# VH-VL binders against p39998r288to527: the designs that were tried, part 17

Target 1, 240 residues: p39998r288to527
Amino acid sequence: VQLLEMESITSEFFSINSAGLLENFAVNASFFLKQKLGGRARLRLQNSNPEPLVVILASDSNRSGAKALALGRHLCQTGHIRVITLFTCSQNELQDSMVKKQTDIYKKCGGKIVNSVSSLESAMETLNSPVEIVIDAMQGYDCTLSDLAGTSEVIESRIKSMISWCNKQRGSTKVWSLDIPNGFDAGSGMPDIFFSDRIEATGIICSGWPLIAINNLIANLPSLEDAVLIDIGIPQGAYS

## First folded at step 5 (VH-VL)

Design v20 (framework fv_canakinumab)
Fold by ESMFold2-Fast, scan of step 5:
Structure v20 (fold): chain C 240 residues (1-240), chain A 121 residues (1-121), chain B 107 residues (1-107)
Amino acid sequence: as target 1 above (240 residues)
Amino acid sequence: QVQLVESGGGVVQPGRSLRLSCAASGFTFSSYGMNWVRQAPGKGLEWVAIIWYDGSNKYYADSVKGRFTISRDNSKNTLYLQMNGLRAEDTAVYYCARDSWYETGYAFDIWGQGTLVTVSS
Amino acid sequence: EIVLTQSPDFQSVTPKEKVTITCRASQSISSYLHWYQQKPDQSPKLLIKYASKSFSGVPSRFSGSGSGTDFTLTINSLEAEDAAAYYCHQSDSWPLTFGPGTKVDIK
């Protein structure tokens, strides 16, 4: 597993509040993912292959979802990357105000939202292109999948179908989890004992995590190939 | 197995027409731009034509412009080259070649075995 | 159109020696230059893309460098299986063009 640190381009010039930290993460993560999609050569105006398709699986209720929508906005605003988002809930039920705000900006920049795995598959069929990257942003640091789905059969079923769809894409698709792969405890990196389904992530993009968590993830997630630490300008040990 | 197989080559008289086919297998054909590249006996490589993944755009070498037409049928995983007004200088092995998946910009990562076209009386 | 010239036309080399092939473009093509290997009676094979990026499965003895108008393909230690024609190819502008090729033989 390779650990790569990326620098923030804005942290030295601006006071950073919560919105600024999210934006700095999104900018640096989008730069990294654009390189994974082939960079300048792939993203030229004159492309004989289809524009890359990125799918975001996002929480409606936590910071990870907000980060993913901000990231998706930076990816799609160039006009050469297609982005489709599927939430852990219906779009009309977005709970977190920051997720709602980022979703509105994302849509204005050309991002697309679907309401189910079946509508996602229909959209992919219409675009006639395979998914190259899946961004897993359902859990994050502040929430477990058990917290998101524990008492609701509908939400539990939805999350399980999203995880199943994501894992089915493995092979031709690279799965990048924001902060922590779904189905693992953020603090320890151990599997969530109350939720049996887990994202088989190819890599992790994070602004920081405990050493014990990364070691346990490596031991328990054989699909993991890479880990990227994004520097958003906050001191070591102050990661949220 | 990722594979491109050309067919349709043969001996043809000057001024006549010939249609080449390239059958693709082992990958999602509809997701790749495709090319024709030719090589005259004992000579170097010459790019002939390109077609976008959905057929929406095409470019040709000046030597074949107006005479050759590149096309594709994504439902059949097949690339075509319609060659009209054939000349002696069109004699060559014709290769089907795929644009690189990871980076477009027309690096050709998969090539067929080639099919020989001989224009002679 | 952009014209590519290669040097040398032909090179006969003993095994384990270093081989250098040069490709020069008639105008700047940035880094949009690719290298192919073609063995006798075989199809071309991509070696290096975008001047310096090795294609998957290509032995580490092959490397590329250069930008603008001058590009180099290097084989650090020639193996018997490397006897082939080598072609450069530019993708900067239409029409796409190839160099005339460099033939490498084993002594």
Scores: ipSAE 0.116, ipTM 0.609, lowest interface PAE 5.0, mean pLDDT 83

Design v21 (framework fv_canakinumab)
Fold by ESMFold2-Fast, scan of step 5:
Structure v21 (fold): chain C 240 residues (1-240), chain A 121 residues (1-121), chain B 107 residues (1-107)
Amino acid sequence: as target 1 above (240 residues)
Amino acid sequence: QVQLVESGGGVVQPGRSLRLSCAASGFTFSSYGMNWVRQAPGKGLEWVAIIWYDGSNKYYADSVKGRFTISRDNSKNTLYLQMNGLRAEDTAVYYCARDWGYDTSYAFDIWGQGTLVTVSS
Amino acid sequence: EIVLTQSPDFQSVTPKEKVTITCRASQSISSYLHWYQQKPDQSPKLLIKYASKSFSGVPSRFSGSGSGTDFTLTINSLEAEDAAAYYCHQSDSWPLTFGPGTKVDIK
C-alpha cells in the first residue's frame, strides 16, 4: 500500500466553517482524481474515447455524502468528465440539510442524479462510456453501514445492491472511498461485524486518519493499493 | 476474455488492394478508440492509423495517407483497414491495438496477434 | 513529426544486472511517452504509460522516468524473460510515432 500526502492546491479561508472545509476537500480531491483521469493531457490532445464517467455512491444523511457532491461538482465543471450520483436512500425527506445544499449546487453545475441501480445502468448505456472511477461516500465517519441500513429493510436492500454493483465494476474500474471504505468501522479500521457487505476499495481519500484505523484497514482490505491524505488547511490541534 | 483477432492478411501483388479485419471481444468495443500498427520483417513498430470510438475522427501516418482507410462497425465489434495501391514497403505484420482509455490518451493496452501482409511481384 | 531516438540500439547484459534505456524526443512532449516490450514472435505489451506509471501486471523491476525531451526506462534486475525489444512511443501530437527500438539480450 502506498501512502500519499497532498498539500492543499488552492485554498484561502479567513474563517473555519463546514462549507469552507468541504470546499477545500473537494478542490484538492478533484485535482487528484483529475490526474487519475488523465489531467490536462486529455484536454490538450483530445482523447479518442468518450468522456470518462465517474459514478458517486453517496449517503443522503452524512458529511461524506456532502463531500462527494461537492467533489462531483468540481469534476463536472471541468468539462470532459461525466458524473452520475446515486444516493443510499433517495428520499428527499431523509436528506441532511448540508447534503441538500450540495446537491442543489451539484445539479446547477451539470451533475446528474439517478434513483436506482437499474436507472444508473440505463444512464451508463445511454452515455456509452465505461465507468472509470467509482467514488464511495456511503458511510464516512458519521455512522456505520449497520446504522444506515437499520432504518428499513428497503434501505438495507438498496445499500447491498449498491455495494454489489460497485464490487462488480472492479475488473476495469478504480474504486476510491472517501474517509473509510463502506463496511469498515471508522474508528478501528476493522470490518463491521453487523453488516457483511463491504466495498472492495482500490484507494482511500481522506482529510485525516487515526493511526490504528489505517493499520487495521491495510491488514483487512486486500484490494487496497493507495491511501491519500488531503490537506484541508487546518493546523493540527485546531479540530479540538 | 479481452481479445483482438486480426484477419485478411496474405500475399498480394503491387498496386492491388487488401482489406484487414480485427474482431474484438470481451469489452465494450464502441467505447474505445482503435489503432493499426505495423512492423516490417526485422524492423521496428510504425503507427499507421487511428479511429475514434464513434468513427467521427481519423488520423493517418503520412506514408499511408490517401491509400489506406480505417473504419469500424460497432454493431459487429469489428475494426477494418482498407489498403489500396499496395507497395513493397507496405509488407509488414499488421496489429490492431486498443487505446488504453482515460488514464492516458493513445497508449495501447491490448494488441492482437497480428496478420502478415506480403506485397511482392 | 516528432522523432524519437533510443539509446543504446543493442545491449547484452548478465542476469540480475541493471539495464537503462533512454528515449529522446526531437521536441518537448511533456509526459506523453509510453514504453512497450516485444518478445520474439510475440505482440508488443504495454509496460509504462505516461512516462512513469506502471501498467497493471508489470513486474516492479520495471520503472520509467523523465519529462520534456528526455526519458528513461529502467530494469533494476534483469531476468531471463526480459530479453526483448523495447520501444518508446509518443502521444503528444499527430502523427503518433515510435522510437526505433532497443534490443536487450542475455549474455
Scores: ipSAE 0.006, ipTM 0.456, lowest interface PAE 9.9, mean pLDDT 81

Design v22 (framework fv_canakinumab)
Fold by ESMFold2-Fast, scan of step 5:
Structure v22 (fold): chain C 240 residues (1-240), chain A 121 residues (1-121), chain B 107 residues (1-107)
Amino acid sequence: as target 1 above (240 residues)
Amino acid sequence: QVQLVESGGGVVQPGRSLRLSCAASGFTFSSYGMNWVRQAPGKGLEWVAIIWYDGSNKYYADSVKGRFTISRDNSKNTLYLQMNGLRAEDTAVYYCARDWYGDSGYAFDIWGQGTLVTVSS
Amino acid sequence: EIVLTQSPDFQSVTPKEKVTITCRASQSISSYLHWYQQKPDQSPKLLIKYASKSFSGVPSRFSGSGSGTDFTLTINSLEAEDAAAYYCHQSDSWPLTFGPGTKVDIK
C-alpha cells in the first residue's frame, strides 16, 4: 500500500472521524516513542537525570500538525516527558480548527509552545536537557514543504531555520518524521526537486506501508535507520 | 572528548577531613546525575553517593551517612565529595562516575581515573 | 540492601574460549542490572546495561541475559585484552550495590 493511497483513504474519513483517528494514532505512536525513550526504566519517578525532552516541529496547514500535537499531549500528560512545540508559523496565526483544538488540549496537559528557534534554544537551556527526540510534522501527504514555503518569504525563512536547527541536533538526537520526512515526495519517497532543504530523519512513523517509498527513502536518506507502521483504526467496511 | 578528572586525594590521619573534586568536560554536566564509587586496595567496587542533575536529591551508602556530603556546582562543571570523620576503612581509590542518560540512570557510563585516599595514623 | 553474588570468583581461560559469569541477587531486581569491566590499574568501563543492552562501542562478543534474580554475562570468544575483573551492579533499590567481582585471566 502507497502512502498517498493510505492518506487518501484516511482523508476521506478524516472529516467524519478525525478526532478518533487522531487519538488512535497518538496513543499507538506515544507507546512506541516511550519505548524508544527507554520505557519503564527511563521514565520511572527516581530517575537522577532530567525527564527526556521531545521537540515537535509542526505545521498548522495539514493533518500532520494535529497528529503531532495529539501525540505530544499523550507524551507530556504522563508527567515524565517534557514536550516543546515550534510551529511553521506564529502560534497567534494558527488557522486550522483541529490544530487549534489539539494545541489547546496539549497546553492543558503540560505541553509547551515556543515561537522561534531562538526561544526554543533558550527553553532547552533552561531545562538543562538536551533534546532526545525531534518529531518532524512539518509536511504531510497532501502538502509538501515547497507548497508551504511558497506561501510567503517569511514562512520559507522560518521553515529553513527549523530544518537547519533540527539537522544541527544530529548525533545524540533521534529524528522521527510523521508519515514522510519533509523534503521528500509522500508517494514515491524521492527527494522534492522544488525544495532543497530537508530533514535528515533517523526514522519514520507512518499509518501505511508504501514499499516503493520506503526503498527510495533508504536510497536517498542515508540517515534513515527505522520505519514503523501505526494502526489508526480505519473501519474495515471502508476497505470494501 | 567526554572526561571526568578527580583531584583532592592524599594521605590523611583518622578523624580528619578531605574534599574531593571531579571536573567534568566534553558534555552538558547539568543534565546528568553523578556518583562517587570507591574501591579499597585489592577489593571490589562500593557505591558511595549520588546527586541528582540539579542537586535536588542525594543518597548515600550506610557506611558514609552523616560523615560524607556530595554536592555539585553546575556553573563550574564540578562534583564534590566532602569527607568528614575519616576512618581507616575509608582508604580507597575514589571514582567519579556519570549516570547513563538514555535510560533511568544509575548505570555508570563514564568514569574518572580515580584519586587515592589513604587514611592512616 | 540487595546483596549480589558472583560466580566464579576466578577463572583462567584459554584464548577464544567462551566465558560465562553469573550474578545472583538476594531479591528480584527486574532488569536493573549492569555489567562493568575493570582492567588492572584502570577505571571500570560499562559493558552491558539493563541486563541485556550492549553499551555503545562494546565488542559484540560481550552479551548479557537474565531477569529477576539470575543474570549472566557471556564473552563468547575470549581475547587477550579481555583479561580483567568483571562486576555486576544493581540499580533497583537504595543503596546501589555491586557484586564482589569475577577475575578472568588468560591461559
Scores: ipSAE 0.223, ipTM 0.666, lowest interface PAE 3.9, mean pLDDT 83

Design v23 (framework fv_canakinumab)
Fold by ESMFold2-Fast, scan of step 5:
Structure v23 (fold): chain C 240 residues (1-240), chain A 121 residues (1-121), chain B 107 residues (1-107)
Amino acid sequence: as target 1 above (240 residues)
Amino acid sequence: QVQLVESGGGVVQPGRSLRLSCAASGFTFSSYGMNWVRQAPGKGLEWVAIIWYDGSNKYYADSVKGRFTISRDNSKNTLYLQMNGLRAEDTAVYYCARDLWYGEGYAFDIWGQGTLVTVSS
Amino acid sequence: EIVLTQSPDFQSVTPKEKVTITCRASQSISSYLHWYQQKPDQSPKLLIKYASKSFSGVPSRFSGSGSGTDFTLTINSLEAEDAAAYYCHQSDSWPLTFGPGTKVDIK
């Protein structure tokens, strides 16, 4: 909540559009993730290892999904990172205008989209690349899983299959959740009692979060190793 | 358990050919770049050749370029070194070595036991 | 090609003594320098990667430092099992090259 309200107030008062704030997040988060992928040494054109594969699990209807697609676009732009996105709904059913806009740009930069867990696994086999990072952007601060799935048993089943797939990858794969891991309350960091399935995140990337939520996640998410704050910036003149 | 086992070494006359094999087990062979490194009797290590994880790129030491060919068969988890136009100077123990994962990929974390190639008349 | 020079070429040291091995590159290789240990009748084993990062399972007595052209491998307190040849290796540019090796014997 703290993060969502700050972005809304900034855009309203200082004429900073949502795309500008998302871009600042994406640039800084992509720099961080490139370092986690081994940095310049790993991402050189003349690397004998497979290009790193990053998989994005994204909502079609919230800011977290839009952030993830912008992030994926910056990762794709290097030409040395493969990115595949799987949405909580069919790509043809994308509802949020910002998610649609970021998806269009993402695709133009070489990002790939698959429609199911099965298609994702087939793509992984074809590329002969193990997934090194999963970006969890299904929930964010916008809503609970109940809010996302409440109107559709199909969406609920899909989200659960995506969570199960993600958790199965954890052996050699690092899972980074944007803002809040799927299955936890954004404000408190406590488990969502209406969904037993939860992302077992390695870390979280956010642009602002209450200390109470971090403490509760540490207590309830044994997989959590790191929490990273990304500065999305506000023009210095706005503080005058 | 992760291991690399070389084979195909032996005594061969100058000008002849020999093919070395390296059988990999205990890891996903197709995800790693692979190398051949040799060591002449009583001498130091000399890098010979590299092949990328999918076989798409190869590099060779100048001393073997045009005579040796590195290749791999990912379906068989096997690395090869085809050695043509062998010279006395090619006499060495030949090691296969795996590139380090998650780096530039040119440090060698797993090595085979080596196979001896002796080129003599 | 990048030429690596190691010093000393040989040293015989008493147990528990500190051992320092130097590797110099003919041109800058940033931190793309790795150290290997080869015991008699055995294959080489990776000790230190990217100048200063210990490889998994390597005893803490081994450490690496340096950047650019000058690199050092240090064995803080030599054990009998450390009698071996030590090689530096650069991965900055093609062809990949090794140093000539430093042989460490225990007295």
Scores: ipSAE 0.113, ipTM 0.580, lowest interface PAE 5.0, mean pLDDT 82

Design v25 (framework fv_canakinumab)
Fold by ESMFold2-Fast, scan of step 5:
Structure v25 (fold): chain C 240 residues (1-240), chain A 119 residues (1-119), chain B 107 residues (1-107)
Amino acid sequence: as target 1 above (240 residues)
Amino acid sequence: QVQLVESGGGVVQPGRSLRLSCAASGFTFSSYGMNWVRQAPGKGLEWVAIIWYDGSNKYYADSVKGRFTISRDNSKNTLYLQMNGLRAEDTAVYYCARDWYTGYAFDIWGQGTLVTVSS
Amino acid sequence: EIVLTQSPDFQSVTPKEKVTITCRASQSISSYLHWYQQKPDQSPKLLIKYASKSFSGVPSRFSGSGSGTDFTLTINSLEAEDAAAYYCHQEDSWPLTFGPGTKVDIK
C-alpha cells in the first residue's frame, strides 16, 4: 500500500509534457541531420541533383516511432528533403495515439508512407533520388524486437525484412538509429540474444545513455562511426 | 565500378558540327547533374555546360552559348554535347563530369575525347 | 563572371617539403571553392570540396582553407606521385569558372 502511494506521488512529480519533449528532440535532431545532408550548400533553392531521400523505419507502438515521425515532419517542411516511412505493421493498424497524431501531421507536411519493402523500393525507383539517410526507429528504449513482434510470425518476418533491407544499403547511405539500434538492449548495449538480426547502424541519435551501454555498443557494433546526444530539456535527475 | 566514357571526338573543319557522347555506368545516371569541361592542349580547364538530372535546366559558358547544346537520355545512361559552328579555339580534350551530390564539385570524370578543329 | 587567379604558376619542390597554392576570387564566393589534381595525360581528380572538406580517399597530406576571396591548398609533405597541375574551381555563380592552374614538379 505504501509502495503504491509512493509510486503515485513520484509519477505526478515527474509528469513531463511528452509532446514538448518529442518536439524538442525533433527540432534538434532535424538540424543535425540537415547538416549531415550537406547543410546550406545542398539544401539551397538551386541544385542540379534531385532532393535527398530519407527513409524512416518506424514502430507503431513506442516513443521511438513517434520521435521519428516528428523528425520526418521537420525534414519534410523545408520542401527540399523527401521522406518515406515504413512501419513495423500496416499503417491502418496503428494503435498508439502519439504515433497516429505524429503520422497525421507528417503527412500534412508532405511525408510519404509505404506498406512494404517492395513498395519502398518501387517508390525509390520512381523518385530518382538516392537514399542518403535511413532512420532506424523500430525498437527504442522501452521495447525489445521480441516485444514488437509479439507472437506474430508475420510481424517478425516483416521486421527482419526491414532490417535486411536497411543493412543492404550502400554508397553514401548512412544509418542513424534513434536511441538504440534494433537488436540491442537499451540498458546494457549488448546484442539481443532472442533476435539474431540487428541494424548495422552508422550512427546513434539519443537523448541520454548509460555509459556502459555506449561502451558495449562500440565493442559490439563495428559499423558505428558516431554517437550524438540531443538535448531535449529534461533535468538530469529525471534520468536516474 | 563508377565510370564515364566519352566518344565522338576527331578532326573537323571550321564551321562544321560534331556530336560528343558520354556513356555512364555503375551509378544511377538519372540522379545526377552532368557537365562538359574542356581543356585546350597545354592549357587549363574551362567549364562548358551543365544539365540537371532530369534535363529541366541547362547553363552554358558564354564562349559556346548559341553554338553548343547539352542534352541527355536517361533511358540510355548517356550525356551528349552537340557542337555547331566549330572554331579553331574549340580545339580541346572534352571531359564529361558528374556533379557531387551537394552541388557542383565534379567527383567523377571521364577519360576525355580530343576534338581538333583545323583547316 | 568570377575570375580566379592562382599563385604560383609553377613550383619545383624538394620531396617531403610543404607546398602551398593560393587561389584568389574577384569577388566573395563564401566557401563555394573546390580543388582538383590533374596528373600528366590523366583526367582531373577532386581533392577538396567547399574550401576545406576532403573528398573520400584523398590522402590526409592534402588540406584546404580559406573563405570569401582568399583560398589555400596545402600539401604538408610532397610525395613523388603529387607532381601534377592543381586547379581551383568556384560554384558560387554562373558561369562556373576554374583558376588557370598551378604546376607542381619534383626537384
Scores: ipSAE 0.061, ipTM 0.572, lowest interface PAE 5.5, mean pLDDT 82

Design v26 (framework fv_canakinumab)
Fold by ESMFold2-Fast, scan of step 5:
Structure v26 (fold): chain C 240 residues (1-240), chain A 119 residues (1-119), chain B 107 residues (1-107)
Amino acid sequence: as target 1 above (240 residues)
Amino acid sequence: QVQLVESGGGVVQPGRSLRLSCAASGFTFSSYGMNWVRQAPGKGLEWVAIIWYDGSNKYYADSVKGRFTISRDNSKNTLYLQMNGLRAEDTAVYYCARDWYTGYAFDIWGQGTLVTVSS
Amino acid sequence: EIVLTQSPDFQSVTPKEKVTITCRASQSISSYLHWYQQKPDQSPKLLIKYASKSFSGVPSRFSGSGSGTDFTLTINSLEAEDAAAYYCHQDDSWPLTFGPGTKVDIK
């Protein structure tokens, strides 16, 4: 909650628009994730191994989805990183204008989109690249997993399938959730009591302020190893 | 078990050719760059050649350029080194070695095969 | 070609003694320096990667440090099983090169 209000104040009083805040997040988060993928040694132009594979699980939320696609664009654009995105809905059903714009740019920069878990698994086999990172962006501050899953039984089954697939990868894959892990409340860090399926995140990438609820998340998510705050350019003056 | 097993070494006369093989098992061979490293008796390690995971790029030490050819067959999980115009100074134990995931540190080595170039 | 030089050439030490091996590069290689251990009649084994990062399963008595042109491998308290040759290796530039090796023996 405090993060949403601060971003709004910054945009209004310092003429920093939403696109600028998203770009700052994407640039800084991509730098962090490139280090997690092995940095320059791994990502140099003539690496002898296959390019690392990053999978994005995203929703049609203007905050979470747009952030994830902007991040994916930076990862594939200049880093010799393969990125595949799977949405909680069909790509043809995307309605949020910001998510649609970021998706178009992502595709133009070499990002790939699949429409099902089975298509994702087929793509992974074809690329013969291990999934090293999953970016979990299915939930944001604006809604819960129960809100998303409640739209239809088809969407609910899809979300559960995506969560199940993600958790199966954990043995060899690091899972990074944007802002909050799916299945948890951003304000309290407590599990969503109306939806039982949850991402077993390795770490959290936050924008703006640190999560006040991090202590509760640690207690309720044993898989959690790290949390990192990405600087999105909030001026110190916006705090007073 | 992850392992690399070299074969094809032996005694050969100067000017002749030999082909070394390295059989890989216990990992996805087609996902790793592979190297040949040699060691003359009682001497240190010398890097010889590298091949990319898909065979698209190759690099060689200056001492073997134009004489040695590195290749791989991903369907057989096998790495090769074709050695032509062999000289006494090529006498060494030849190891195949796997690239570490994040670069050219060598995390898995075979046990080596001895090549002796003499009359 | 980047030339790597190791010092000393040979060390004979008593158990529990600290061993320090130095590797110098003819030009800056940032942190692209790796250390290997080779026991007689055995294949080399990776000990330290990227100057300071221990490879999995390597005892904590082994550590690496340095950047640029000067690098050090330290064995904090030598054990009998550590008698071996130690090699540095750079992957900054083509061709890849190894140092000449340092032999460590037990008194």
Scores: ipSAE 0.114, ipTM 0.587, lowest interface PAE 5.0, mean pLDDT 83

Design v27 (framework fv_canakinumab)
Fold by ESMFold2-Fast, scan of step 5:
Structure v27 (fold): chain C 240 residues (1-240), chain A 119 residues (1-119), chain B 107 residues (1-107)
Amino acid sequence: as target 1 above (240 residues)
Amino acid sequence: QVQLVESGGGVVQPGRSLRLSCAASGFTFSSYGMNWVRQAPGKGLEWVAIIWYDGSNKYYADSVKGRFTISRDNSKNTLYLQMNGLRAEDTAVYYCARDWYTGYAFDIWGQGTLVTVSS
Amino acid sequence: EIVLTQSPDFQSVTPKEKVTITCRASQSISSYLHWYQQKPDQSPKLLIKYASKSFSGVPSRFSGSGSGTDFTLTINSLEAEDAAAYYCHQSESWPLTFGPGTKVDIK
């Protein structure tokens, strides 16, 4: 909610549309994640180790999906980071126009898309690289996992498989959730009582968070080690 | 537990050949660049060779270029150093070393295997 | 090739005293310098990577600093277990090279 309000105010007063806010988020978040991947030393042209692998778990039912694809585009544009995306629905069933647009640009910049957890595991084996970062973007401010899963048994099964896969990667893999970790309410930070599966996030990357939600997340998500607020460039005057 | 174990060292006459092996365990061998580093008795460390994670690229110290060949078998989690045309100055303990994930800092080392080249 | 020079060659230090080891590169290597500790009859161990970043599990008394051509490894308060040879290593350009080493012993 806080993120939606800031976007609306900025668009009205400064003609900075939602696409501009997504780009600002993606640029700044990509710099942060490149640092987490080892920075310049890791990403240099003649590194003897495989290029780092980042997996994006995304939905087209909210703005977090578009943000994740824009972020993935900036990561793969570097040429030394491999990015694979898995959606909560079939790629052929994407309906959101912004998600479709960001997905097309992401693919043109070298991003890859897989259609199942098994395809993702096969891709990981082919690359001979463990996943270093998972970006969790299956849930945002606009909807909950129970909203996504409750419409179809197929989608519910798929989401549960994605969450299970993600949580199994913990150890050497760091999980960063965009806006809100999957399985929690964005407004309160409390667990979603209608959907029992939850992402065990290492950290949260957000553009704005209510203090109440942060406190509740800390109490209810033992895996949480960090929370990062990304500056998306909204001028102070927009808040008045 | 992450471990590297070298083998194949021994006494060999000048001009002969020797093959060293390094067995890796406790980590995904195919995800790391690997190095050989040597140390002559009572002397300092000298980098010998590197091989990339997939075997696609290799670099050597000038002192061994053309005589030594680094290779790996990712299916067996094993690194090799084929040493041809051995000279007295090649006498050293040979260490297998793993690149740190950002490359070129050596975070895990084997115990070393002694190669003595004597006439 | 890039030549690394270390000083001193040998240092005998009273327990709890501060030890400073320097490494100088023949040309700029930015921050691509690493420090290793080698105890007698043992393999080297990574202490500091990329000039100033401590490797995991390394005691806080070890620190690194410097950039370009001049680098230092500091042991803030020497312990008995720190008696060892210390080597710097550059990864800026091929071939990779090590310094000649500095031996630290307890008085």
Scores: ipSAE 0.259, ipTM 0.699, lowest interface PAE 3.9, mean pLDDT 83

